VH-VL binders against q67xv2r213to389. Designs and how they scored, part 16

Target 1, 177 residues: q67xv2r213to389
Amino acid sequence: NMEQLAKTLTSLYNIYDANRKPDYIYENEAEFRSLYVLLHLNPSSGVMGEPLSLWFRKLTFALVKSKEICFVRNLLRLYRMGNYKNFLSRTASEATYLQYCISEHHIREMRLVAVQYINNVCYKLQPYPLLRLSQNLKMKELDVESLCHECGLETCTDPDGFTVLPVKQSTFRSPED
Key: E = the ipSAE of ESMFold2; O = the ipSAE of OpenDDE; V2 = 0.75 times the mean of E and O plus 0.25 times the DockQ between their complexes.

## First folded at step 16 (VH-VL; framework fv_felzartamab)

Design m2 (at its last look DockQ between E and O 0.02; V2 from the best seeds 0.00; counts 0 for: pae E 4.5 > 2, placed apart)
Fold by OpenDDE, look of step 16:
Structure m2 (fold): chain C 177 residues (1-177), chain A 119 residues (1-119), chain B 107 residues (1-107)
Amino acid sequence: as target 1 above (177 residues)
Amino acid sequence: QVQLVESGGGLVQPGGSLRLSCAASGFTFRYYAMNWVRQAPGKGLEWVSAISYSGGETYYADSVKGRFTISRDNSKNTLYLQMNSLRAEDTAVYYCARVYWDSYGFDYWGQGTLVTVSS
Amino acid sequence: DIELTQPPSVSVAPGQTARISCSGDKIGSSYVYWYQQKPGQAPVLVIYDDSDRPSGIPERFSGSNSGNTATLTISGTQAEDEADYYCQSYDSSDSVVFGGGTKLTVL
C-alpha cells in the first residue's frame, strides 16, 4: 500500500543520501530528489524528516534549477495554498509515473478539496455538469460520480441526458471523517 | 462582486506599531490564499507576506521577517497585518490581494491603505 | 534570491506592438505573471501562468516565457494601454518576487 511505499522510499532515500558520491550529480539525481519533496508534501503526513525549507537549502544550485525540482516545488506551493486545479492539472500532465504514484494520496486530497469548493461556491444557482468536473479533477466521469457520492453529494440527470450535481447540497462530508 | 477593503493605515513614528485590516466580501474568503503587497511612493510593487487559505502556512519577505505578522479570521472574512518596529522604509501603500484560484497570480486587489512612518 | 529585471520604460506608437521583457536566471522554469497598473489605481492581473489571460483581458495581450526571459506583448497598442507593467514570479524559497516595473508610453 501507499504507506508501505512511502516508508520504503524514505529508507531508500536515506541509504542513497548516505552513500552517494560527494559532489557528484547522477543523471537521475533530480528526479530522485524530487521524490523526497513529494513524500514530505504534507507536513502532517507523519513522514519523518527535516522541514522542506531546510532541505531545499542543502541542494546544489543545479538541482534547485532542474525541471524536476522546479516541478515539485511548484506542486508544493499549489498543494499548501489549496490550488487544486493547477495541482491536479500539473500532476496529470507533467509528473513521471513514479512521481504520480507517490502523489496519489495528495491528488485525492486535492480532489476532495475541489469537490467541497465546487459544492460550496461554484453551483449555487445552477446544476454543475460532471463532465466539467471530470476535466478539472482529471478523472473519468464515472469515477467523479462515485467520488461525489462518497462525499455525500447526490447526482441527477438533466433534460439533455447529462449527469449533473444539483445546486449546493448541505449533505457534503469528507470521506476521511 | 469581489471586494477587498484595506484599513488601519496612518501616520506612525519610527519604532511604532500598526495593524492593518482587509475586509473581504463577494466570495468565500476561507477558500483563498491572501497576500499583502506594498508600494512606496513613486516606486514599484514589493511583496510583503502571504497566508494560505486555512491560515496554516505563512510567508514573509526578508525585509519584514520578525517584525510583521500576517493572520486571518475566516469567520470574519478579514485579513490582518500586524506591523511592529516600523521603519521609514516601510512607508507605502499597502494592498491586500487575493490569489487567483486557477493560478498563483493575484486577481483581485484592494484600493490600498497608506502607511507613513516618519518622525 | 531570484531577481527579475525589467526595462524602466518602453515607448510605442498607437497600433504598433509593444514588448516588455522580464529577465531572470532560468525564469522559464517558473511561471510568470503580469500586472497592469494605471496612476492612482491598484494593479490588475493581465497574464497568468506565462501566457494565459484572465477573463476580460483583451486578446491583444499575450505572454511568453522561455530561457531567461519572459515577455509581455501588446499587439495593436492603444492609448488606454499606457500604464506601468510588473512581472512577478516565485523564488526557490516560495517567496513572491516582482520585477522593477516598466512604464509603457503610447506616443
Scores: ipSAE 0.024, ipTM 0.629, lowest interface PAE 4.0, mean pLDDT 89
Fold by ESMFold2, look of step 16:
Structure m2 (fold): chain C 177 residues (1-177), chain A 119 residues (1-119), chain B 107 residues (1-107)
Amino acid sequence: as target 1 above (177 residues)
Amino acid sequence: QVQLVESGGGLVQPGGSLRLSCAASGFTFRYYAMNWVRQAPGKGLEWVSAISYSGGETYYADSVKGRFTISRDNSKNTLYLQMNSLRAEDTAVYYCARVYWDSYGFDYWGQGTLVTVSS
Amino acid sequence: DIELTQPPSVSVAPGQTARISCSGDKIGSSYVYWYQQKPGQAPVLVIYDDSDRPSGIPERFSGSNSGNTATLTISGTQAEDEADYYCQSYDSSDSVVFGGGTKLTVL
């Protein structure tokens, strides 16, 4: 439950703040504080808490410069831009286990953004290979095919087992529609 | 190393026919849409024809519609252009070009084959 | 069906910035591609999707596309950049269209 996780994290942050030592970061503190940003990437998620703009201003300078906080600040920017390629790539290469686990919903959201973009923009005569989608979305090819079908898109497989997504399909829909 | 090699160009009389070939290597040919683009001597680039990765869909510039036929043999990694009813205005260097992923751009071109149509 | 218009020639001093325009009605609604062609050679893709560089293309090449005009910009132009440059886009029927070409001269 993401709401309960957010409350637990807030309690942890209150303990950190009540025991604040000047210019000191407790073990794993930067990682645990970074999780708050990931829980609140989408302001419409229904997870309660203070707005990120105010939340960031309360961080110590040491925390602001930490690798963990810099990482999630960059992810927030990429999310707001809709830059799915860099969002997925950075998450795959830089996220800790905990950061990845709480990002799962947003990872899926960015994968859906990618499928929608590819269907709307790519060249009609060059159907998009699922092999390429698998590489770009960091998903197994069978899982990518399932995602396309979930979005209302058809895939085609040739006799050699090469699977493609024909683009410009009018049947695209968000799974939450 | 991606390589495209055109062949089949030459001198032909008006009204004649010619078949161009493009041999592809260094990539999985059957995954890519392919195009023919021509360039008359001293002139600019002119798109001629496109074919889907499977060969099931083809497109032509108005200037060649009904006279030229694009095709491919994915088992031989070869793209073809059958040119019939040739005219002097078809005189050009003919390039085959590979379509890049996610785009309408051509990331690899052959060196071209010259077709000369004259009396 | 879209017509792409380029100036026939552009001259630039070495080290200066060259700008080659490609004009078409609502060209900013389509992606634009740029090719460099040196004498006796096949074209080489230098910009795709308006502003992206293929691997191996120097950073001095950049592109933009908005409204009715796409622009190829070469900063710090070098003698080796002397070539013909073509813009390419596609029309509403997904047919490919090339501009007439621009001869860049580095004086």
Scores: ipSAE 0.150, ipTM 0.641, lowest interface PAE 4.5, mean pLDDT 87
ESMFold2 (binder alone), look of step 16: mean pLDDT 93; pTM 0.947

Design m3 (at its last look DockQ between E and O 0.43; V2 from the best seeds 0.00; counts 0 for: pae E 4.8 > 2)
Fold by ESMFold2, look of step 16:
Structure m3 (fold): chain C 177 residues (1-177), chain A 119 residues (1-119), chain B 107 residues (1-107)
Amino acid sequence: as target 1 above (177 residues)
Amino acid sequence: QVQLVESGGGLVQPGGSLRLSCAASGFTFSRYAMNWVRQAPGKGLEWVSAISGSGGETYYADSVKGRFTISRDNSKNTLYLQMNSLRAEDTAVYYCARVYWDSYGFDYWGQGTLVTVSS
Amino acid sequence: DIELTQPPSVSVAPGQTARISCSGDKIGSSYVYWYQQKPGQAPVLVIYDDSDRPSGIPERFSGSNSGNTATLTISGTQAEDEADYYCQSYDSSDSVVFGGGTKLTVL
C-alpha cells in the first residue's frame, strides 16, 4: 500500500518540520526523506504527492547535502534516463534496507527493460551469455534464466557448456503486460 | 594465448582471385563469431564479412557481396575469405577479428595480410 | 543504413582531456565500441558496451553514448595515447559499421 506509506511519511515530515532545528538532521531523517523520492520515481505509478522539483526545494541545505538525498537524486536521474546498469549497480551497493524494499518494483522494471534491450540490440551471430546478464542485472544466473523464460525467451547452451540467450527472438513479451 | 594469424595475401591483377586464411589458437574457435575487416593504405577500417560460430550464417558488406565468400573449418581452427573478381579498391590490409563472446567487441585481431590489386 | 561520423583529427595538450565524438542517427539506442590503432599495428579494443573498459585499459579511458552522439574521453592524456581511434556499432541488419576514424595528436 504505497499510497498509505506516502501519507505516513508526509505526516512524519510535518513533525520534523514543526520541530526544525537549524542545520540539524534528526536521527534517520535523511533516510526517511529519501524514501519519498523512491516512491515517486515513476510519476505514472499512481502514488500521489507533490512534484519532486518542488519537494526538493523545501529541503534544508543540510538535507540536500546528505548522502541519502544525493543518492536518491542520482537514482532518479538514472531511472529517467533508462540507465539500468548503473541504477541496478548503485542500488545493490548503496541502498539501505528500507531504500531497497521501496525500490523492489523499480528494480524489477529495470531488469525487464534490460532483457528487452539486450534481445533487441545485441548481435545475433553471438548469443548473449547469462553470466553477463547475471553480472549486469545483479541476479543469480538461475534467476536470470527464469526471468528470460518469463519474458517468452528461450535459452540454450554454447559449445563450452555456458547458458546463453540467443538474441533477436520475436517471442519477447513483457510479463507485466 | 589467443592468436589469430592471417595468410594468403599478395599481388593480383584486377579480375583475379585470392584466398585468405586465418589460423586461430588459444581458444575454442567454434564458440566465436568471426569477422574480416580491411584497411586500405592511409584509410580507415572497413568491415567486410562475418560468420557465426557454427558457420551456418554469413553476412557481407555491400561492396563485396557476390564476389567474396567467408567460410570456416572448425576442425582446423581456420577462417577463410575467398575473394573473386578483385578490383583496385579491394587493395588493403585484411584483418581477421574475433567477436568477444560476452560483449560483442572485437577483442582480438590478427596482424593482417596485405592484398594488392593492380595491373 | 547507419553512418558513423567522426572528426578526422583532435589535438590535445599533454595532461588535458581529449574527447572524440562519434555521431549517428539514434546511436544512443545501440551499443558503441571503441578501438585504438597505433601506426603499423592492429586495432585494440579500449571501450565496449558504450562505457566499459576491458582488463588492462587505463582508467583514463572512458565512454558515453546518448542521443545522436557517442564520446570517447581520455583524461590526463599521455604521449602514448597518440593514435587513430575508431568507433563501431551494429546496424539493424546485423552489419558492422565503423566510423571514419579520428587521429588524436598530443602536442
Scores: ipSAE 0.277, ipTM 0.728, lowest interface PAE 4.8, mean pLDDT 89
Fold by OpenDDE, look of step 16:
Structure m3 (fold): chain C 177 residues (1-177), chain A 119 residues (1-119), chain B 107 residues (1-107)
Amino acid sequence: as target 1 above (177 residues)
Amino acid sequence: QVQLVESGGGLVQPGGSLRLSCAASGFTFSRYAMNWVRQAPGKGLEWVSAISGSGGETYYADSVKGRFTISRDNSKNTLYLQMNSLRAEDTAVYYCARVYWDSYGFDYWGQGTLVTVSS
Amino acid sequence: DIELTQPPSVSVAPGQTARISCSGDKIGSSYVYWYQQKPGQAPVLVIYDDSDRPSGIPERFSGSNSGNTATLTISGTQAEDEADYYCQSYDSSDSVVFGGGTKLTVL
């Protein structure tokens, strides 16, 4: 599970950090270090460590300017800003497979934020097509339906046979609550 | 083809009343939320009111709350705006606009009807 | 309530890129819509959900939204693109909010 993966990667990172050659940059070091950022994206995730601001200051210029570090720095910014739109778009389009796997928990968080926004903040005068929501959440329509149900939202079928999310529902709840 | 045609505009004295209509055709009217948006001469767009497809939900801008009433007759494919206690600042072209089904923008607009409030 | 601020006017030479900004507090967290209005005509939706184009809208029209600013970009601007442009979004009370509008002049 994700918790085990996070623990394993944290251990691996610590071993690497303790044994790496000083001032030597491995071919995949940027990607490897990007994983550390993703592991620490949410300060409340239970992963202990120094603030990322301090962590980034210890990186070489070459690493800071790498596409991998730039990518996760952008994700960090988007995550902290609650920009679920760009966070979900960028993770879907630019993340490596491993980065994506490590980010799944954060992706889920952002998807929940999106669902909450669509239900509670958007101008809900008419049903919202799940197909449209799936495009925004970067997930399959059936999975979107399941996610909505997990959030206590009902879905229905419109006259054209498409699944839709009815207007603002007061039954919304975070699955993590 | 989708069509929206506003009517009912005209000259009215301050404190007077006017009823606008928007005739819809080319789509299932009851399925779509509708809006009124106005534009004072030489000014920008201002949202006035919205109503759900069923008519069960209505929304108003603060500037018109208590004075304007949005309604619809789905059997006649018509949107209405009852305007009471009209003021000079209500002078504008009034548009009816349909909410985009796949989003929440306004994808179709009428040609507008001019309301002039003047003594 | 959210307030949307647009520059009153933008000028561009034919074939150049025009950029119209729409600023608002945390507007990046909301969806933004853009409308084109020519003199004596009703507005036309040109961008929805920040960056998507309705059918029939030329590909030279694009949109972005991040932070406190949404941007309508018109690449290869043509004379026919001269018009007023309005951004629109929704506040937390489900009220529609329009920007003040931007007059785009093609020189």
Scores: ipSAE 0.305, ipTM 0.770, lowest interface PAE 1.9, mean pLDDT 91
ESMFold2 (binder alone), look of step 16: mean pLDDT 93; pTM 0.950

Design m4 (at its last look DockQ between E and O 0.02; V2 from the best seeds 0.00; counts 0 for: pae E 9.5 > 2, placed apart)
Fold by ESMFold2, look of step 16:
Structure m4 (fold): chain C 177 residues (1-177), chain A 119 residues (1-119), chain B 107 residues (1-107)
Amino acid sequence: as target 1 above (177 residues)
Amino acid sequence: QVQLVESGGGLVQPGGSLRLSCAASGFTFSYYAMNWVRQAPGKGLEWVSVISGSGGETYYADSVKGRFTISRDNSKNTLYLQMNSLRAEDTAVYYCARVYWDSYGFDYWGQGTLVTVSS
Amino acid sequence: DIELTQPPSVSVAPGQTARISCSGDKIGSSYVYWYQQKPGQAPVLVIYDDSDRPSGIPERFSGSNSGNTATLTISGTQAEDEADYYCQSWDSSDSVVFGGGTKLTVL
């Protein structure tokens, strides 16, 4: 569970810091430290510990340049921008198993952002194909349809037999966490 | 390779009728709303009409409402514009244009077909 | 009914920056699209969703949209950029509207 994971990570970071060798990174250290960033992507979610701006400044140069820290810094930027396409794409292609597991809540948030955005701004005379949404959200089409229904949106079948999302529906509601 | 090819333009007398066609290839036609946009010689672009991907909804510019009918045949990947009661001011190059999937931009246009309505 | 107003012409020296405005009431609350049209050719989409470039459009093309004005910006203009440029958006009835067009002349 996430509570036990956070406690384990905190203990691990304390061990790394107590045993800090100058200019040395333990194997997997960058990955485990990257998880701190992922736990703190949403500042309104009851953030524990230092704000990320201060936290990043305290990293060693070797950690800052690591692929794991660069990746989560990019995800943080994408999350703050609401750039769901690149957030979901980069997470699907580059996240380690642990990074992905910790990100599941934020992945769901980005998928909800996408559904809301498409419903609000896309062209009402061109219902949005669930196949395209499936590709953009990195979800199976049936799961995308379920997500739309959770958001209070209806789907339908076009004359060619494809499932589509009619846009500009006034029934959109964000589901509970 | 997306391609749109208009045909059916020509010379017609005022009050006459003409039917334009737009053959589509290289994409799933029924996913896209399709538009007609016209351009009088030496003038700017003027939107004419739109039809939804399914064909169930249509809208028209006020200047052509009641005279023009947009339609599509998704089994033939073809867009149509039936033009009745033609006037001199309908003289223009008529383009068909595809709406981009997740925006209102027209990402592909045909080469256009000229309609000339002479007094 | 929203009317989109563009200047009829803009002139720029090669290598300089061209700015083409598109004014409309609350246009910043809608997405704006820009098209380039050369004589005898169909329009080509150069900017969508205010500021994004389709694949194959040079980076010197950029766009912005806020308040009552959208702007197409071409940095480092080249002779081949000489064309008519149209902005496009929609009104509250979901009808498509075009600006009147701007002739860009590269001197």
Scores: ipSAE 0.010, ipTM 0.571, lowest interface PAE 9.5, mean pLDDT 85
Fold by OpenDDE, look of step 16:
Structure m4 (fold): chain C 177 residues (1-177), chain A 119 residues (1-119), chain B 107 residues (1-107)
Amino acid sequence: as target 1 above (177 residues)
Amino acid sequence: QVQLVESGGGLVQPGGSLRLSCAASGFTFSYYAMNWVRQAPGKGLEWVSVISGSGGETYYADSVKGRFTISRDNSKNTLYLQMNSLRAEDTAVYYCARVYWDSYGFDYWGQGTLVTVSS
Amino acid sequence: DIELTQPPSVSVAPGQTARISCSGDKIGSSYVYWYQQKPGQAPVLVIYDDSDRPSGIPERFSGSNSGNTATLTISGTQAEDEADYYCQSWDSSDSVVFGGGTKLTVL
């Protein structure tokens, strides 16, 4: 499960950091450093460590400029700002397989933020097509429907045969609540 | 409808202080990051500061770091900019601008409030 | 960090295509946003995420971003399109960066 993965990767990172050659940048250095950022993306996740702001200050210029660090730093910003669309878009298009796996719980969190936003802001006056939501969430439409149901939202089929959220619903609830 | 209304601008001497406010309405204020952007007379746009919806994250332009403080009161739907140690080069129209939820563009702007720093 | 450079002015005849460039080191790796500002008014977002249009923005407005240059393109330029245009992005320091602005004149 995700908790086990996080613990394993944390251990691996610590072993790597403890045994790496000082002042030497290995081929996988940027990747491993990027994993640390993702593990600490949410300060409430229970993962212990120094603030990321302080952590980033300890990186070499070369690492800071690496595509891996630039990528996760961008994700961090998007996450903190609550920009679910770009967070989900970038993780889907640019994350490595391992980065994506580590980010799955963050991705789910952002998807929930999106569903909440859509419910509260977007479809007060007209139905909201699940297809549009699936494009933003980078999910299959059926999975989006399931997610909406998990959030206490109802779906229906419009006259054209498309699945929609009919109206803003007061029954919304976070599955994690 | 979304509305942003800036206030608090005026004439101030160099070294003085001023506090700007931006009253927001027509949307869930706490969901959106908010910015201050300024424009000197006849000049281009200059970003000043941004604050996240919760207020937990703030960022500043180098030109105002240590002098300006961005804050918000989500219970009052109000954005603030505390400006200290004002300089002549801080003279500008100051806009509050909302970050577009789906991106990092600014989709709504206030009318702006003029700050003039002069002896 | 990135610095965004725009031409100070661009002129176009009505009905012709206007192109406004925004240049920066590896700007193609970041999303670019474009704003239209008319005299005495606040800026208006016309392009976000390099090429997407907000609701209400005419289809004649389009954007692209690759390499070191982002471009705002206005096809079939109209008199009402005369304005200042600013590009904007975010740098690695989590700061917003604006271009210097371009005055578009419709002749």
Scores: ipSAE 0.018, ipTM 0.628, lowest interface PAE 6.2, mean pLDDT 89
ESMFold2 (binder alone), look of step 16: mean pLDDT 92; pTM 0.945

## First folded at step 18 (VH-VL; framework fv_felzartamab)

Design q1 (at its last look DockQ between E and O 0.32; V2 from the best seeds 0.00; counts 0 for: pae E 6.3 > 2)
Fold by ESMFold2, look of step 18:
Formats: C-alpha cells, sequence, structure tokens
Structure q1 (fold): chain C 177 residues (1-177), chain A 119 residues (1-119), chain B 107 residues (1-107)
C-alpha cells in the first residue's frame, strides 16, 4: 500500500544520503526519488513529509538534471495548472511502471477535470464525440461513457450511431463529492 | 474526398440581395455544424454565421444580424447564405467551412466566392 | 463578447523559434484554434483545442493557452511557414471570434 511504500522509500533515501558520493547517482536513484514528488502532488492529501519546495532544494545537481526528476517536476506544474491534456499525455508516454502506479489517483482526478472542462467550454452546436474523449483521456469509450454518467452528464447517440456528449449540461457534479 | 464548393457570388448594388450556396461532398453533411467566414480584400478573417448540424440553431455576427440568413438542406448536402440589404462593407470573399466532428476546428474550407457591393 | 488581439507581424530568422500571441479576456477558459493562410489560399487548421495538431501538420507547430494568452509556437521555422496566422475561439454565447491575424516573415 502507499503508506508502506512511502516508508520504504524514506528508508532508501536515508541510505542514499548516508552513502553520498560526490557527483554520483546510484542505479535507479533518480526514479526512486521521483516517486516522492508523485506521492506529494496534492498537498491536501495529508501525506506526511517535507514540503516539496524544501525537498527539491536538498537534491544534488546531478539529480536535479536527471530525466526522472525533470519529468515529475513538469508533472507537478501541469497538475497545479489543471492541464489535464498534457498531464495524461506525458504520463501515458513517459512514466515508468512505478511512476504510473503511484499516479493512479491523480490520473482519475485529471480525467474528472477534463470532463468538467469539456462540458463548460465546448461548442454547443456540435455535441462532443466520445471517441475524442477516449483519445484525450486514454480510456476505452465504454469507460468514458461511464465516467460521464458518474459525473451526472447524459450521453446520446447521433444519427450515424456514434455516442456523443451534449455539452453545457448544468447537471455536472464530481463523483468524489 | 471532402469537397466544399461555394457559388453565387458576384457584383451587386448597395441594398441588393444575393444568395450564396455551398455544395458539400465526400462526407456525411448532416453530421457537421457549418459556418460562413468572410475576408475583405487585404483584411483578416471575419466570422459571419453558424448553423448546427441539424439546422435547428443559427447564430450571426452583429454586423450581419437581421440582414443575412443561414440555412441548410441536409437532403441536398447544401449550405446557404441569403444576403439582403447589402452594403459596401459586405464586399469580401465568402468561405463555407466545416466544423470538424471531433475537434471543433474548421478543418475544410471551400475556395471562396467573391461578393462585390458597389454603386 | 471577447476580442482576440494578435500582433500584426512577427519576424524570425530561418531555424529560429517564432511565437505568435493571441490575447483575450479569460481565453484560457476556452479552447483556441490556429489557422495558417498563404496568399490566395483558404486557411488551413494547424492547431486545435489549444495544443493538438491535425494529421499532416509538422511537429514544429505547437500551442499553449493559459490565463489571458494563447500562443502558437513554431520551432525551427522554415521559409514555407511564411504566412498569415489567425487564432480563433468561441465566446460565451458560442459565437465564433477570430483574431486580427499575424503576418509571419521568415528572413
Amino acid sequence: as target 1 above (177 residues)
Amino acid sequence: QVQLVESGGGLVQPGGSLRLSCAASGFTFSRYAMNWVRQAPGKGLEWVSAISYSGGETYYADSVKGRFTISRDNSKNTLYLQMNSLRAEDTAVYYCARVYWDSYGFDYWGQGTLVTVSS
Amino acid sequence: DIELTQPPSVSVAPGQTARISCSGDKIGSSYVYWYQQKPGQAPVLVIYEDSDRPSGIPERFSGSNSGNTATLTISGTQAEDEADYYCQSYDSSDSVVFGGGTKLTVL
């Protein structure tokens, strides 16, 4: 579980720091340190630990420049902005298996942000296709339709048999509430 | 292949009327919202009017409201723009544009038809 | 009713990065679309939904939209990119709004 993983990672980081060699990164160290950032993406989650601003300052120059740390720093920025499209796209294409597994809750959050945003901003003269949602949210179309229904939104079938989301529905609600 | 062909442009006196047509082929016309966009000589793009895929909703720029009427006949795959009470500032190339089904951008445009309003 | 403002021109050297801005009140709350228009031709969609490329549009074209500004970015600009560029969005009444256009010159 996430609590056990956090404790194990903390122990690992202490071992890395106790054995610090100048200008050296241990095998997989950058990836394992990146997981701390992902565990703490949402400061309101109540996960104990250093604030990320202080945590980043303690990294060596080599770690700060690593692909893994640069990646999660970018994800943090995207998460804070609510930029669901780039968050989901970058996670799908660049996350390691471990990074992805730790991010599952945030992936769902971004998908919910996307459904709300699309309902608010899209063109009412042409309902939004679920095929497009499936592409943007990295979900199967049936799962996307279920997500829309969880959010209190109706879907319908156009004359050609495609499932679409009529936008600007006032019934939107977050299923986590 | 998707094709949009405008017709009906020409020279008209101020206060006159003109009807533009846009013949659509190569796609299921009734699935797409359609727009008219114009461009005066040497100027930028100006939106004119929009119509929903079913024809049930229409929208107009303030500059043409009350003078222009957009319509469509989905059985004939044709978009129309009825232009009444024409003014010199309506002189432009008029494009019909398709709203792309899954992205909401205007992905196909016709080559345009020139409308010239002069005394 | 939201007005979209673009700079009238942008100049870049070949291979340089061009950035074309589109400013509008709360434009980040709406999707932005970008069109390229070469002389005597109809516009071509190059970016949709703020940042996505249609099939056939080179990867050097990218877009962003946040706050009051959307930006079209062309990296590694080529001579063939010389054109007029228009941003487009939908206002709160779902009317279509175009920016005034930006002439990109590749020196």
Scores: ipSAE 0.084, ipTM 0.651, lowest interface PAE 6.3, mean pLDDT 87
Fold by OpenDDE, look of step 18:
Order: sequence, then structure tokens, then C-alpha cells
Structure q1 (fold): chain C 177 residues (1-177), chain A 119 residues (1-119), chain B 107 residues (1-107)
Amino acid sequence: as target 1 above (177 residues)
Amino acid sequence: QVQLVESGGGLVQPGGSLRLSCAASGFTFSRYAMNWVRQAPGKGLEWVSAISYSGGETYYADSVKGRFTISRDNSKNTLYLQMNSLRAEDTAVYYCARVYWDSYGFDYWGQGTLVTVSS
Amino acid sequence: DIELTQPPSVSVAPGQTARISCSGDKIGSSYVYWYQQKPGQAPVLVIYEDSDRPSGIPERFSGSNSGNTATLTISGTQAEDEADYYCQSYDSSDSVVFGGGTKLTVL
């Protein structure tokens, strides 16, 4: 589970620190350290550990400037800002396998935010193609349809045979509520 | 090809009324949401009103709410804007614009029709 | 509600890169659209959903949106790109919002 992973990562970091060489980063160290950030993106996740602000202060300059740490710091900002668009885009295009796996629950959260936004704010005047939504959510169209249904939204087929999300629906509900 | 043609603009006195029309062709009108956007002389674009593809939903800018009414007749491929209690600040070129199918920008615009409110 | 702020004017030499900003509180959390308008003509959609181009729009046009600023970038700017540019988005009241517009001059 995520709690055990956090503990394991902490132990791993201690090993790195105990063997620290000046201006040296071990192979895969930056990636492993980036996983801590991802585990703690949501303060309400229940994952134990020190606040990220304190955690970052303990990193060496080389680690802070690594592409891996820069990447997850960017994701952290996007997540906190509720920028589902860039969060989903960047995780899909730039995350390593492990980063993506650990981020799956965050990705789901952002997808739910996206669906809510699409339904309640912008797309209220005409049906919206699920294909386009799938591109924005970085997931398969069938999975998007399932997600919409899970959120209490209806889908339909337009005259051209495309699956669409009808205009603003009042039945939207977050599955996590 | 897609074509939008506005009409009905002209000179009107303050407090007067005017009805604009937008004739659509080259696409299935009933499938697209439509908007009115205006532009005062030498000024920027200002959204006025929107109507859903079916006509079931309408939205208005605060500046025109209660005075303007957007409507459509899908059988005639025509969009309308009924403007009542006109004010000098309503003077502008009025564009009808189609909502992009793959998003919610406006992908086609008419040439516009000038409305001048003056005593 | 979101308010979109654009610089009133931007100047660029031919072949150089033009950047037009559109600022708004948490605009990065909303989709932004960009329009080009030449004198005496109707606006033309050049970017939708922050960074996507409609068919027929040159590749030199690109868009980004993050934080409090959306940006329209025109690389290798040409004389024909001289026009007014408007950003557009939606506010929390489901209303359409336009920026004030930016006049791009190609020197």
C-alpha cells in the first residue's frame, strides 16, 4: 500500500544520504525521490510523512535541479491549482512508469474535476464529442463514457454516429462523495 | 460552405426596439449552439447572448439581461436577437457566431450588422 | 468572475516571434480561445482549448495556458499576421468573457 511505500522510500533515501558524495546523484535516485512528492500531492491522502515544504528543504541542489524533481514540482503546482488540463497532459507524456502508477489516483481525481468542469461550466450549449473529451482526459473513449456514467451523466449517439455528452446535466455527482 | 448573414441593423432612438436576424446555411443549423457578439466602433469584442442548439437554454451578458432576447427557429435556419429599451452604449456591429463542434470557441462568424442608437 | 487582461499593443519585426499575453486569475484552470481580426473583417478562430489549431491555421500559431497567463505565440511572424487578437474564456457564471484585445503590428 501507499503507506508502506512511503516508509520504504524513506529508508531508501536514508541509505542515499548515508552514502552521499559531493555533487553526486546515484542512478535512479532522483526518480525514487520524485515518488515521495507524488505520494504527498494531496495532504488529505492519509500518507504519513513530513510536509513537502520541509522535505524539499533537505534535498541537495543537484537533486532539486534534476529533471525528475522539477517535473513533480510542476505537477504539484498544477494539482494544487486544479489545473487538470496540464496535469493530465504532462503525466501522460512525461511521467515514468513508476511515477504514473503512483499518480493514478491523482489522475483520476483530475479527470473527475475535468468532467465536472466540462458539464457544469463550459460545455452547456451543445453536445460534446466523447472523442474530444478522451483526448483531453488522456484515456480511451469507452473509458470516458464509463467515467461519465459513473458521475451520473448520460451519453448518447448523435446523427453522425458519434458518442456525445449532452448539454449540462443536473444529475452530476462525484463518485468520491 | 458555412455561411452566416446578419440583418436587421439600423438607426434607432434611445428606448426603441430592434430585431436582428441571422440566416444560416451550409450546415445543420439545429445541431449547433449560436451566439451574438457585438463590437462598438473602435472597441473590442463583447459577448451578448448564447442559445443552445435546441433553443432550450439561453444566456445573457449582464449588460443586456432583461432587455434582449435571443431565440432561434431551426426550421428556418435563423437566429434572432430581440433588442428592447435600446441605449446609446448598445451601438455596435452585431455578429452572429457558431459554436465550434469540437470545442466551444466560435469557428464561424457573420459579416455583422450595424446597430446605431442615437437621438 | 474571471477578467481577461491583454496588452493593448505588441510590435514585432518580420520573421521574429510575437507573444501576446492574456492574464486572468487562475486562467490556467479554464480553456482559452484566441481570435484574429483584421480591419473590416469578422474575427477568425486561431486557437481553441489553449493550444489546438483549427484546420487551415498556420503552424506558426501556437498557444499555451498556465497559472494566471495564457499566451498566443506567432513564430516567424509575417506581414499578413498584423491584426487585432482577442483571447476568450468562460467564467464561473457560464458567461463568455473576452479580453480587451491586442493590436499586433508587424514593423
Scores: ipSAE 0.436, ipTM 0.796, lowest interface PAE 1.5, mean pLDDT 92
ESMFold2 (binder alone), look of step 18: mean pLDDT 93; pTM 0.951

